# Ledger of designs, part 8: VHH binders against Transcription initiation factor IIB (tfb)

Target 1, 335 residues: Transcription initiation factor IIB (tfb), of Methanocaldococcus jannaschii (q58192)
Amino acid sequence: SVDYNEPIIIKENGEIKVVKIGELIDKIIENSENIRREGILEIAKCKGIEVIAFNSNYKFKFMPVSEVSRHPVSEMFEIVVEGNKKVRVTRSHSVFTIRDNEVVPIRVDELKVGDILVLAKELPNIEEDIEIDKKFSKILGYIIAEGYYDDKKIVLSYDYNEKEFINETIDYFKSLNSDITIYSKDLNIQIEVKNKKIINLLKKLRVKNKRIPSIIFKSPYEIKKSFIDGIFNGKDAKVFVSKELAEDVIFLLLQIKENATINKKSINDIEVYEVRRITNIYTNRKLEKLINSDFIFLKIKEINKVEPTSGYAYDLTVPNAENFVAGFGGFVLHN

## First folded at step 23 (VHH)

Design W04 (from V01 with S30D)
Fold by ESMFold2 at other seeds, look of step 25:
Formats: structure tokens, C-alpha cells, sequence
Structure W04 (fold): chain B 335 residues (1-335), chain A 123 residues (1-123)
């Protein structure tokens, strides 16, 4: 079973989003008329939710969830792998390793530092017809990461030397006949944009939540790529104060066949997350099925006993797959 | 030597008021935007308010708009947050943070934070 705060990417009512598994399951159980109880385990049927799971070809797909469950626990184990990807799971829960060129489950209590785990190298790239263009998607990413808007204006700040992106921003909004005001102070630039149509679009997308909108998770590759470039302001790395936004970004990177390393830092007991993009990822496996799989194989750096976030551990039933993707960095978990 | 020190926190009843201060040292205060950020127990940081280098532009989270007022005194190197009509959900550790730019909003380059001052709204 899995800790409350572990991120999981889901499809629900045609929307793709990253949620906390514990929050999802607690709500399903609380709203269910018929909770099945097996000892300490609470189980509810689940309809209309899909998660990412791998099939016999070692490829990830969205697959339906049939049941959700939770049970009380007193301890969890945090597994940290190369790139500082991490997940919190119970001791008896299985993750996946490789044995004799086969991907097989292994219990957490059988793991040692240095063992190889199977994680997601890439996730399904959902591409639907989207009404936003590549130029706006880059600006949207920057607004979500660093921008401000209200009923009257959109506000973006830049370093003076970011001339290309500054010009892209100005040109885009000029093409929409927007009212643009530019302020400067030393080597800092602020652009204010008044455009009611765009402000209404930001409200529709709920940009104030500072999360990746579902429309981006469902967008063509070039839209996803431009959005990510906006988040990172054209750089290889970005520091996130929001763990949830960092988690969203990790899942989106996997959809475009990129990856990341994560570097957690504490500033006066506030945790921040540096995410560094990796675009040329290779496997050290020679068997064609493993080379062509959606998997990456990473060594365990740490196994730490930790306290459960909520006092419960959580699980999903994915019929015929017996696995799902969750955790900070895309772990493959057995169910 | 760059430091931010918050003060003025305390315990107040719902509907009460508090004024937070943040004393800045070790850098040219009026070159930077400033923010207030809060963290409730068990929650991540929530941006509350920001002010530009001059005090001319201010920004507020929807949850505090109309109740909180950010200001700065560049002659005294001090940032303020006047908090009125306080609610129990305003209970948090309040941090002063320096922006990486002259404009106060956003998280860019925000690596200078104070230790925080506790605000508790109860009873």
C-alpha cells in the first residue's frame, strides 16, 4: 500500500490530472454506500477512474480501476532511487525489479540499497484537438510558474537578458491588439498586459490553482513541449516551492519522453524542489524488449523508515494489470 | 549576512488585527520586491502578498484581498503586513521573503527568507 500524499496521474471524466492517492481514495470511500471490510481493510468499488499501468509488452496505458482500499498503518518506507525520485510504501508492498531479463515484483522488505527498481521512462502521450496554440502555451507555462493576473491585467517579470522571450511575449499580445505596458528597473523587466479575452481564458483554465491544466496533459506534443519551456523559462532547471506543481511537471515531462532529477532543499523548514530536465535518457539493457519498453532501471540510494502521513496506507485494484504508476518520479507499484 | 527578521506575531481572537514587521539587513532593500508567505501546520507554503521595490505596486492572494495590506518603508529597511478581520484559517507561520527581482510576485530567485513569526487566531 502507498502513503496519502503520493502523486498519481488519473483520467476521470475525460480530464487528466495529478492527485494525492489518499485524498482520492478517502473521498471515494466516504461517498460509497457499501464499504466492504476485510479485517482492518476498507474497500470500495470504483467506476470512471483510470490510472497508468503497464501491459505484457512493457508499455504503459490508461487502465480502469475497479476497487480502492485503505488500512491503518504505523510505519512506511521511503524508497529513494537515482535522480532522487521517491515513493513511500508499506513494507509488504511490492515494487518491480528485473530478474533474468524479466520485470518481476519484489517486496519492499526484501530490498537493499543498490538494488535495481523499475520506474517509468515515459508515459502515454495523450493528444487531442486543443484550442490553444504553441505561442500561448509557452506564455501560459510562465504565468503558472511565475505570473500574476487579476480581473484587469496579466503581469510577467523577466531578466533584461531574456530578450527573445520578452519579444515573443510582446509580439504575441500585440498580435491580439492588447494594451501592453513595460516597466524597467536596473536589469529587471515587468510586462503588464490588458486583454479581457485572455484573462477570461485563464479563469476558465483555473490558472490561479497554479497546477498544470488538464488541457495541457491532453495536448499535442509541441504544445506540451512549449508549455514546459515556459515553465522552465528556457532553462534546464527550475526551483519549485509547490511540490504539487513539481509533481505535475514530472508527469508531463514523462509524456514528452523527457525525465528529470529532483533536488530537495530546505530553507527555514520550507521545502523547495529543484527539477532538472534530462532529455537524452538511455537504458543499459541489451535485450530488445527492455530497450523498447517504457521502463527505466534505477538503483536504490536509500530506504528510510518514515511515519505515515494520515495513519492509513492506500491501494488500487487494476484488473488484469496488477500494477500502477505513482510517486514522485513515476514508480511502478504492484497491487 | 543577508538577513530577514520577522516580528509582530501573536495570538488574537477572530476579527482581530495584527501588524507584522520584517527587518532587512545585509543588502540594498529598495532594489528588491518583497513577499509575505505563510505555512499552516501540515500544509505547504502559500503566497500571501507581494510589493515591488518602490512600494508602488502591490499584489494579494484572493484569500486575503481586502483584509491585508502590504507596505514597506525603504528608509527603515522594513516590510509590513497589516492584517485585519483575522480568521482561524489565517493561523500560520508567516515568513518574509525577498524576490530575486525588483518585482515582488513569483518565486524566482526567492532564496532569502526569515525564520517566520507565528500568528494564531483562536477562540
Amino acid sequence: as target 1 above (335 residues)
Amino acid sequence: QVQLVESGGGMVQPGGSLRLSCAASGFTFDNYGMSWVRRAPGKGPEWVSAIDYSGGKTYYADSVKGRFTISRDNAKNTLYLQMNSLKPEDTALYYCARSGRSWGYGWYGMDVWGQGTQVTVSS
Scores: ipSAE 0.691, ipTM 0.878, lowest interface PAE 1.7, mean pLDDT 89
Fold by ESMFold2 at other seeds, look of step 23:
Structure W04 (fold): chain B 335 residues (1-335), chain A 123 residues (1-123)
Amino acid sequence: as target 1 above (335 residues)
Amino acid sequence: QVQLVESGGGMVQPGGSLRLSCAASGFTFDNYGMSWVRRAPGKGPEWVSAIDYSGGKTYYADSVKGRFTISRDNAKNTLYLQMNSLKPEDTALYYCARSGRSWGYGWYGMDVWGQGTQVTVSS
């Protein structure tokens, strides 16, 4: 079972989003007509929700969830692997390791620092036909990362030397007959844009939540990549104060077959997350036979006892797969 | 030494008012935008409000718009947050933060934070 705050990417009613597993399961149980109880375990049937799980070909797909469950717990274990990816799980929960070139479950209480775990190398890139262009998607990424809007205007700021992106922004909004005002101070540029149609679109996409919109998770590769370029402002690293946005970004990077490391820092009890796009992923050379899989194999750096977030641990039943992807960085968990 | 020091927190009844102050030192205050950020226990940080380098442009989260007013006095190197019509959900540790740009909004370059001042809204 898994801690309340662990991120999981789901598909529900045609929407793809990253949610906290505990929040999802608590709501399903609280809204259920028939809760089955087995000792301390509360179980509810689940319909209309898919999670990412691997199949017999070692490929990730969205697969239906049949049941959800929770139970009280007094301890959790935080597993940290290479790249500082992490997940909090119960001692008896199984994760996956590799043995004799096969992916096999292993209990958390059997793990040691230095052991190899199976994580997601890439996630399914479900591409739907959408009416969104690359330029808007880049600007949308920047708005989510650093922008402001209200019912009157969109406001974006730049360093003066970001001339290409500044010109792209101006040209895009000019092409839409927008009212554009440009301010300058000490090598900083501010662009104010008035355009009711775009503001209404931002509202429909719930951009004020500062999360990746579902339409981006469902978009073609080129749109996803353009959006990511906007988030990172063309750089290979970005510091996030929102853990949820950082989690969204990591799942989106996996959809475009990229990867990242995480550098957690604290400033006066505020945790911030530097996400760095990278390609130097350590892979045990004896595992080369699995190169066609969607898996990456990472060593455990730390195993720490921690307190549960909610006093409960959570789990999902994926009948045909008996696994699902969750956690900060895309861990594969047995169910 | 670059420093931000918040003050003015305390306990108030629902519907009450408080004014927070943030004293800045060790840098040229009017070159930077500034923000207020809050964190309730067990929750992540929530951006509340921002103000540009001059005080001419202000920005608010929807949850506080119309109730809170950000301002600055560049002659005194001080940032303010006037909080009116306070609600229990406003209970949090409030931080003053310096933006990496002159405009204040967003998280860019936000490396300098105060220690925070506690605001508690309860009956």
Scores: ipSAE 0.627, ipTM 0.856, lowest interface PAE 2.0, mean pLDDT 88
Fold by ESMFold2, last read:
Structure W04 (fold): chain B 335 residues (1-335), chain A 123 residues (1-123)
Amino acid sequence: as target 1 above (335 residues)
Amino acid sequence: QVQLVESGGGMVQPGGSLRLSCAASGFTFDNYGMSWVRRAPGKGPEWVSAIDYSGGKTYYADSVKGRFTISRDNAKNTLYLQMNSLKPEDTALYYCARSGRSWGYGWYGMDVWGQGTQVTVSS
């Protein structure tokens, strides 16, 4: 079972989004007409929700969830692997490891530092035809990461030396006949844009949430990549104050066959997350099925006893697959 | 030594008002945009409001727009947040933060924060 705050990418009502597993499951249980009990477990049937699980070919797919469950707990274990990816799980929960070149479950209480865990190398890249282009997608990423908008304007700030991106921004909005004002102070540039159609689009996409919109998770590769480039301002690393946005970004990177390392920093008890992109991913495995899999194999760096967020631990059932992807960095969890 | 010190927090009833102050020292205050960021119990940071280096441009989160007013006095190296019509949802530790740019909005280069001042809105 998994902690309340662990991120999980889901498909629900045609939308793809990252949610807290505990929030999702609590809502399903609280709205259920019939709850089954098995000891301390509360179990509810689930319809209309898909999660990411691997199949017999070691490939990830969205797969339907049949049931969700929760139970009271007094302790959790935080597993940290290479790249500082992490997940909080119960001691009796199983994750996946490699034994004799096969991916097999292993209980958390059997793990030790140095053991190998199975994580996601890449996630399904669902592509729908969408009505946004690469240029807007890049700017949208920057707006979500660093931008402001209200009913009247969009505001983006830059360092003077970001000349290419500044010009891209100006050219894009000029092509839409926007009212553009440029302010400068020393080596700092601010671009203010008035365009009612674009502002209405940002509202429709719920950009104020500062989360990756579902349309991006469902977009073609080139759109996803342009959006990520906007988030990172063309760089290979970015510091996020929002853990939720950092989690979204990790899942999106996996959809474009990239990965990341995470560096948590603290400023006056404020945690921030530096995410560094990794674009050249290869395996040190010889077995063809493992080489061709959607898996990356990472060593455990730390196992820490921690307190549960909500007093409950959460799980879900994916029939026949008996696994799902969750956690900061895309852990594969047994169900 | 670069420093930001918040004050003016406290307990107030719903509908009440508070004025937060942030005293800045150790840097040229009017070269930088400034922000107020808050952290509710059990939650991560939430941006509240920002102001540019001169005080000429201000920005607000939708949740506080119309109720909160950010301002600065560059002669006194002080940032302010006037909070009116306070709601229980405004309960949080409020931080003053320096932008990495002359514009207030955004997280870029935001590596100078105060210790925060607690605002509690309850009956």
Scores: ipSAE 0.712, ipTM 0.883, lowest interface PAE 1.4, mean pLDDT 90
Fold by ESMFold2, look of step 24:
Structure W04 (fold): chain B 335 residues (1-335), chain A 123 residues (1-123)
Amino acid sequence: as target 1 above (335 residues)
Amino acid sequence: QVQLVESGGGMVQPGGSLRLSCAASGFTFDNYGMSWVRRAPGKGPEWVSAIDYSGGKTYYADSVKGRFTISRDNAKNTLYLQMNSLKPEDTALYYCARSGRSWGYGWYGMDVWGQGTQVTVSS
């Protein structure tokens, strides 16, 4: 079972999004008139939701969820692995390790610092043919990360030395016959763009939520890559104040076969997350099934007792697979 | 030392008003955009408002537009937030933050934050 705030990427009604597992499951249970109770467990049937789980070939796929559950809990354990990826789980449930070249479950209360855990190296998708411009996807990523818009304009700011991206932005909006105004102060540039069609598209995509739109999670590789490059402004690292956006970005990076390390800072009770891209991912395993797997094997750095967010821990049932991917960094969890 | 210090928080009834101040020191205040960011109980940080280096351009989250007014006095190195028609959902710790740019909006280079001032809106 996992903590309320743990991120999980799901497919629901054809849309792909990252949600808090507790929020998802609480809503399903609250809307169910057919709740089954087994001791302290509340269990509800689940329809129309898929999560990511691995199969017997050690490959991740979207797979249907049949049931969701929650139970009261008084303690959680935060497991931190290499790269500062983390997840909060109960002591009595299992994550995955590797033994005798097989991926096997191991209980959280049996874990020690230095033990190896199985995490996602890459995540699958079903890429749809979409009509979204590669140049727009890059600008969209930057708008979500750093931009402002309202009913009248889009506002983007740059350092003066980002000339290539500034010119790309200007050229793109000029190609759409946009009204562009440029302001300068010292080494800072601000570009204001009037374009009703793009503003309406941003509203339709709900860009003010500052989350990755579903259309991006379902897009071809080159569109996903361009969007990510926009978020990172061509750099290898980006600081996020929104944990939810950082979580979205981690899952999207896994879809394009990249990964990340995370550095958390706390500034006066505000947590910020530096995400650093990793484009070359290596497995240090010789068995061909493991070399070809979707897994990365990371050592535990810390195991810390923490308080549950909601007083409940959450789980879901994936028939046949008996696992799912969740957590900040893509942990594989047993169910 | 570079520093931001918020003040003016307190408890107020729904419909009331408060004015927050943020005193800046240790840097050239009018070279930077400024923001107010809030953190409600149990929620992540939410950007509230931003103002450019000169005070000429302001930006507001939809949730506060028409009710809050950001301003700055560059001669006094002070940022303000006038909050009117306060609602219970405005209850939060309010932070003053310096932008890494002259324009205020966006998170780039935003490494200087105050300690926050508590605003509580309840009966």
Scores: ipSAE 0.685, ipTM 0.875, lowest interface PAE 1.6, mean pLDDT 89

Design W04 (from V01 with S30D)
Fold by ESMFold2 at other seeds, last read:
Structure W04 (fold): chain B 335 residues (1-335), chain A 123 residues (1-123)
Amino acid sequence: as target 1 above (335 residues)
Amino acid sequence: QVQLVESGGGMVQPGGSLRLSCAASGFTFDNYGMSWVRRAPGKGPEWVSAIDYSGGKTYYADSVKGRFTISRDNAKNTLYLQMNSLKPEDTALYYCARSGRSWGYGWYGMDVWGQGTQVTVSS
């Protein structure tokens, strides 16, 4: 079972989003009229939710969840692998390792530092017919990362050295007949844009939540890539103050066949997350099924006993697959 | 040498008011935008408000808009947050932070933070 705060990418009512597994499952259980109990385990039927799971070809797909469960727990184990990806799981829960070129489950209490775990190398890039302009998607990424908007205006700030992106922003909004005002102070530029149609679109997308909108998770590769470029402002790394946005970004990177390393830093007891993109990801395996798989194989750096976030541990039932992807960095978890 | 020091926190009843101050030293204060950021127990940082280098432009999170007012006195190198109509959900440690730019809003280059001042709103 998995800790309350672990991120999981889901599809629900046609929308794709990253949620905390505990928040999702607690809500389903609390709204259920018929809870089944097996000892300390509370189980509820689940309809209309899909998670990412791998199939017999070692490829990830969205797959339906049939049941959710939770149980009280007094301890959790935090597993940290290469790249500082991490997940909190119970002692008896199984994750996946590789033995004799086969991906097999292994219990957390059988793991040791140096063991190899299976994580996601890439996630499904489901592309719907909902269209977003490449230029808008890049600007949207920047708005979510660093921008402001209200009922009247959109406000974006830049260093003077960001000339190409500044010009791109101005040209885009000019092409939409926007009212654009540019302010300068020393080496700093601010662009104020008035365009009611775009502001209404930002409201529709709930951009104030500062999370990746579902339409981006469902968009074509080039749109996702442009959005990510906006988030990172064309750089290889970005520091996030929002852990939730960093988690969204990592799942989106997996959809565009990139990956990341994470560097957690503290500034006066504020934790921030530096996410660094990795674009050349290869498996060191010779079997064709593993080479073509959606898996990356990473060594365990640390296994730490920790306290559960909520006093409960959580799990999902994915019929036929018996696995799902969750955790900071995309761990494959058995069930 | 670069330093931000918050003050003015305390305990208040719902509906009350507090005024936070942030004294800046060791840098040219009026070259930088400034922000207030808060952290409630068990939660991550939440941006509250920002102000540009001159005090001419201000920005607010929806949760505080209409109740909080950010301001600055560049002659005194001081940032302020006037908090009115306080609610229990405003309970948090409030940080003063320097933007990496003159414009205030955004997380870019925000590497100078104060130690925070506690605001507690309860009956």
Scores: ipSAE 0.727, ipTM 0.889, lowest interface PAE 1.4, mean pLDDT 90
Fold by ESMFold2, last read:
Structure W04 (fold): chain B 335 residues (1-335), chain A 123 residues (1-123)
Amino acid sequence: as target 1 above (335 residues)
Amino acid sequence: QVQLVESGGGMVQPGGSLRLSCAASGFTFDNYGMSWVRRAPGKGPEWVSAIDYSGGKTYYADSVKGRFTISRDNAKNTLYLQMNSLKPEDTALYYCARSGRSWGYGWYGMDVWGQGTQVTVSS
């Protein structure tokens, strides 16, 4: 079972989004007409939700969830692997390791520092026809990361030395006949844009949530890549104050066959997350099935006893696959 | 020594008002935009409001728009947040933070935060 706050990418009603597993499961259980109880375990049937799971070819796909469950717990274990990817799970829960060139489950209470775990190297890239282009997707990424908008205007700020991106922004909105005002103070630039059509699009995409919109998770590779470049402002690393946005970004990076390392900092009791992109992923395995798999194999750095976020731990059932992807960095978890 | 110190928090009933202050020292206050950020129990930080270097431009989260007013007094190196019509969901630890830019909005270069002041809204 898995902690309340662990991120999981799901498909529901044609939308792809990252949610907290506990929030999802609590809602399903509390709205269910028929709860089955097995001891302390609460179980509800689930329809219309898919999660990412691997198949017999070691490839990830969206697969349907048949049941969700929760049970009370008093302790969790946080497993931290290379790149500071992490997940909080119960001691009896199984994750995956590799033994004799086979991907096999192993219980958390049997793990030790230095053991190898199986994580996602890449995730399925669902590509649908969409109504946004590469130029807008880059600007959209920047708006989500650093921008402001209201009913009247979009506001973006830049350092003076970001001349190429400033010009790209201005040129794009000029091409849409926008009202553009530029302010300068010292070495800082602010661009205000008035364009009702674009503001209405931002509202439709729920950009105020400061999360990656579902349309981006469903977009072609080049749109996803352009959006990510906007988030990172063309750099290899970015500091996020929103953990949820950082988690969204990690899952999106996996869809474009990139990965990341995470560096957590604390500033006066506020936690921030530096995410650094990794584009050259190497698998040192000789078996063709493992070379061609969607897996990366990472060493455990830490195993820490932690308190649960809620009074519960959470799980879900993926028939026949018996696994799903969750956690900060894309852990493969047994179910 | 760069420092931000919040004050003015407390316990108040729904519908009440509070005024938060943030005293700044150790840097040229009117070169920077400023923000208020809050953190409810068990939640991550939520941006509340921002103000530019001069006080001329202000920005608000939808959840507080019309109820909260950000302001600054550059002569006193002080940032303010007037909170009216308070609701239980406003209960949080409120931080002031310095922007890395003169414009206030956004997380860029936001590496200077206060210790926070507690606001509790309950019946």
Scores: ipSAE 0.669, ipTM 0.868, lowest interface PAE 1.6, mean pLDDT 90
Fold by ESMFold2 at other seeds, fold request of step 26:
Formats: structure tokens, sequence, C-alpha cells
Structure W04 (fold): chain B 335 residues (1-335), chain A 123 residues (1-123)
């Protein structure tokens, strides 16, 4: 079972989003009229939700969830692998390792530092036709990362040396006949844009949640890539104060066959997350099935006992596959 | 040393008011935008309000708009947050933070934070 705060990418009613597994499962159980109790375990049937799981070809797909469950817990273990990807799980839960060139489950209480775990190298890239072009998707990424809007205006700030992106922003909104005002103080620039149609679109996309909208997770590769470039402001690394947005970004990077390293630090008691993009993925396996898989194989750096977030641990059932992807960085977890 | 020190937190009943202050030192205060950010128990940081270098432009999260007022006194190097009509969901540790830019809004270059002041709204 896994901790409340662990991120999981799901498909629900045609929408793709990253949620906290505990929040998802608590809602399903609390809204269910048919809760089954087996000792300390609460179980509910689940319809209409898909998660990412691997098949017998070692390829990830969205697959249906049949049941969800939770149980009280007093301890969790945080597993940290290369690149500082991490997940919090119970001692009796299984993750995946490689033995004799086969991907097999292994219990958390059997793990030790240096052992190899299976994580996602890439995730399914669902591509639907959308009404968001490449230029808007880049600006949308920047708005989500750093922008403000209200009923009257959109506000974006830049350093003067970001001339190309400043010009792209101005040209885009001019092409839409927007009212644009530019302010300067020293070498800092602020652009205010008044355009009711764009503001209404931002409201429809729920941009104030500061999360990646579902339409981006469902968009063509070029749109996803442009959105990510907007989030990162064309750079290879970004510091995120929002853990939830950083988690969204990690899953989106996997959809475009990129990966990342994570560097956590604290400013006072505020945790921030530096995410650095990487595009070269090394595979040191000889078997063709492993070389062609959607897996990356990473060594465990740390195993730490930690407190559960909610007092509960969570699990879900994916029939036939018996696995799902969750955690900060895309861990493969056995169910 | 660049430093931000919050004060004015406390326990208050729903519907009450508080005024937070943030004393700035060690940098030219009126070159920078400023923000208030809060963190409720078990949650991550939530941006609350921002103000530009001059005090001329202010920004508010929807959850506090109309109830909270950000201001600054550049002569006293002090940032303020007047909080009215307080609700239990406003319970949080409130931080002031210096923007990396003159404009206040956004996370860019936000590397100077105070230690926070606790606001608790309960009956």
Amino acid sequence: as target 1 above (335 residues)
Amino acid sequence: QVQLVESGGGMVQPGGSLRLSCAASGFTFDNYGMSWVRRAPGKGPEWVSAIDYSGGKTYYADSVKGRFTISRDNAKNTLYLQMNSLKPEDTALYYCARSGRSWGYGWYGMDVWGQGTQVTVSS
C-alpha cells in the first residue's frame, strides 16, 4: 500500500490528470454505498478510472481499476533511487526489481540500498486533436508557472534579457488584437494583456489551480513540448515551490520521452523542488525485451522510515496487470 | 544580512481581523516586489497576495480577494497584510517573501523568506 500524498496519473471520464492517491481513494470510499470491510481493510468497487500499468510486453498502457482499498498504518518507508525519485510505501507492499532478466515483484522489507528498482522510462502519449496551438501552449505553460490573471487582465513578468520570449508574447497577443501595456523597472519587464476571450479560455482550463490542464496531457507531442518549454522558460531546470506542479511536470516529461533529476531543499520550513530535464537515457541491459521496454532501472540510494501522511495506506486493483505507476518519478508498484 | 521578520499573528475568532507586518532589512526594499504566502497544516505553500516595488500594483488570490489588503511603507521598510472577515480556512503560517523582480507576483528568484507568523482562526 502507498502513502496518501503519492501522485498517480489517472484517466477519468476522458480527462487525464495527476491526483493524490489518498485523496482519490478516500473520495471513492466515502461516496460508496457498498463498502466491504475485511478486518482493518476498507474496500470499494471502482468504475470509470484507468491508471497506467505495464503489460506482458513490458509496455505501459492505461488500464481499468476494479477496486480501491485503504487500511490504517503506523509507519511508512520512503525509497529514494538515483535521480532522487521517491515513493512512500508500506513494508509489506511490493515494488518491482529485475532478477535473471525478468521483471519480478519484491517486498519493501526485502529491499536494501544498492538494489535495482523498475521505474517508468516513458509513459503513454495519448494524442487528441485540440484547439490549442504551439504558441499559445508555450505562453500557457508560463502563465501556469509564473503568471497572474483575473477578470480583467493577464500579467506576465520577465527579465529584459529574455528578449525572444518577450517578443513572442507580445506578437502573439497583438495578433489577437489585445490591449497590451508594458512596464519597466531597471531591467525587469512586466506585460499586462487585456483580452476577454483569452481570460475566459484560462477560466475554462482552470488555470488558477496552477496545474497542468487535461488537454495538455492529451495533446500532440509538439504541444506538450512547447508547454514544457514555457514552464521552464526555455531552460533545462526550474525550481518549483508547488510540489503538485512539479509532479505534473515529471509525468508530462515521461510522455515526451524525457526524464528528470530532482533536488529537494528547504528554505526555512518551505520545501522547494529543483527539476532538471534530461534526454539521454542509458540502458545497460543485454536482453532485447528489456532494451525495448518502457522501463528504466535505477539503484536504491536510501530507504528511510517515515510517518504516514494520513494514518492510512492506499492500494488499487488493476485486473490482469496487477501493477500501477505512481510516486514522484514514476515508480512501478505491485497490487 | 538580508532578512524578513513577520509579526502580528495570533488566535482570533471567525469574522475577526488581524494585521500582519513584515520588517525588511539588509537590502533596498523599494527595488523589490513582495508577496505573502501561507501554509496550512498538511498542505503546501499557497500564494496569498503580492505588491510591486512602489505599492502601485497589488494582486490577490481569489480566496482572499475583498477580505485582505496588502500594502507597504517604503519609508519604514515594512510590508503589511490587513486580514478582515477571517475564516477557519485562513488558519496557516503566513510568510512574507521577496520577489526576484520589482513586480511582486510569481515565484522567480524568490529566495528570501521570513520565518512566518501563525494565524489561527477558531471558535
Scores: ipSAE 0.715, ipTM 0.889, lowest interface PAE 1.4, mean pLDDT 90
Fold by ESMFold2, look of step 25:
Structure W04 (fold): chain B 335 residues (1-335), chain A 123 residues (1-123)
Amino acid sequence: as target 1 above (335 residues)
Amino acid sequence: QVQLVESGGGMVQPGGSLRLSCAASGFTFDNYGMSWVRRAPGKGPEWVSAIDYSGGKTYYADSVKGRFTISRDNAKNTLYLQMNSLKPEDTALYYCARSGRSWGYGWYGMDVWGQGTQVTVSS
């Protein structure tokens, strides 16, 4: 079973989003009128939710969840692999390794530092027929990462040397007949934009949540790429104070066949996450046969005992797959 | 040595008020925007409010707008947060942070933080 805070990308009623598995499952159980109990295990039927799981061809797909469960626990284990990707799981939970040219489950209590784990190399790049402006998607990424808006205006700040992006922003809003005011001080530029139609669109997309909107997870590659370019502001790395946004970005990067390394830092007990984009994947350690799979194979750097976040551990039943993708970096977990 | 030191936290009942202060030293205070950020137990950081280098532009999270007022005194190198009509959901450790830019809003270059001051709202 898996810790409360572990991120999982889901499809719920046609919308794609990243949620905390514990929050999702607690709500399903609390809203269920028919909870089955098997010892300390609480089980509820689940409808209308899909998660990412691999099939017999080693390809990831969205697959339906039939049941969710939780049970009390007193300890969890945090597994950290190359690239500082991590997940918290119970000692008896299985993750996946490779043996004899096959992907097989292995229990957490059988793992040691240096063992190889199976993680996601890429995730399904679902491209619905969604008509979203490429220029808007870039600006939207920047608004989510660094912008402010209210009922009256949108506010974006830049370093003076970001001339190309500043001009792109100005040109875009001018093309929409916006009221634009530009302020300068030393090496800093601030752009204030008044445009009621765009502010209403930001509200519809729930941009105040500072999360990647579902429409982006369902968009064509070029839109996803433009949105990510906006988040990263033309740089190879971005420091996120929001763990949730960093997790969203990791999943979106996997959809466009990119990867990242993560560098966690603490400043006065505030954890921040530096995500650095990489276009090279880690080497496939052993097997040319799996080169067409959606997997990467990463070595374990650490296995540490940690306290559970909620006092519960969580799990999902995915019929016909018996696995799902979760965790910071895209771990494959056995259910 | 670059430093930010918060003070003014405490325990209040719902509906009460507190005024937080943040003393800055070791850098040119009026070149930078400043923010207040809070963290409740078990939660990630939540941005609360920001102010530009001059004090002329202020920004608030929807959850605090109308109840909190950010200000700064550049002659005293001090940032303030007046917190009125406090609610239990405002219970958190409150940090002041220096923006990497003069305009205050955003997380860019925000690598100078104070130690935080605890605010507890309960009966």
Scores: ipSAE 0.625, ipTM 0.861, lowest interface PAE 1.8, mean pLDDT 88

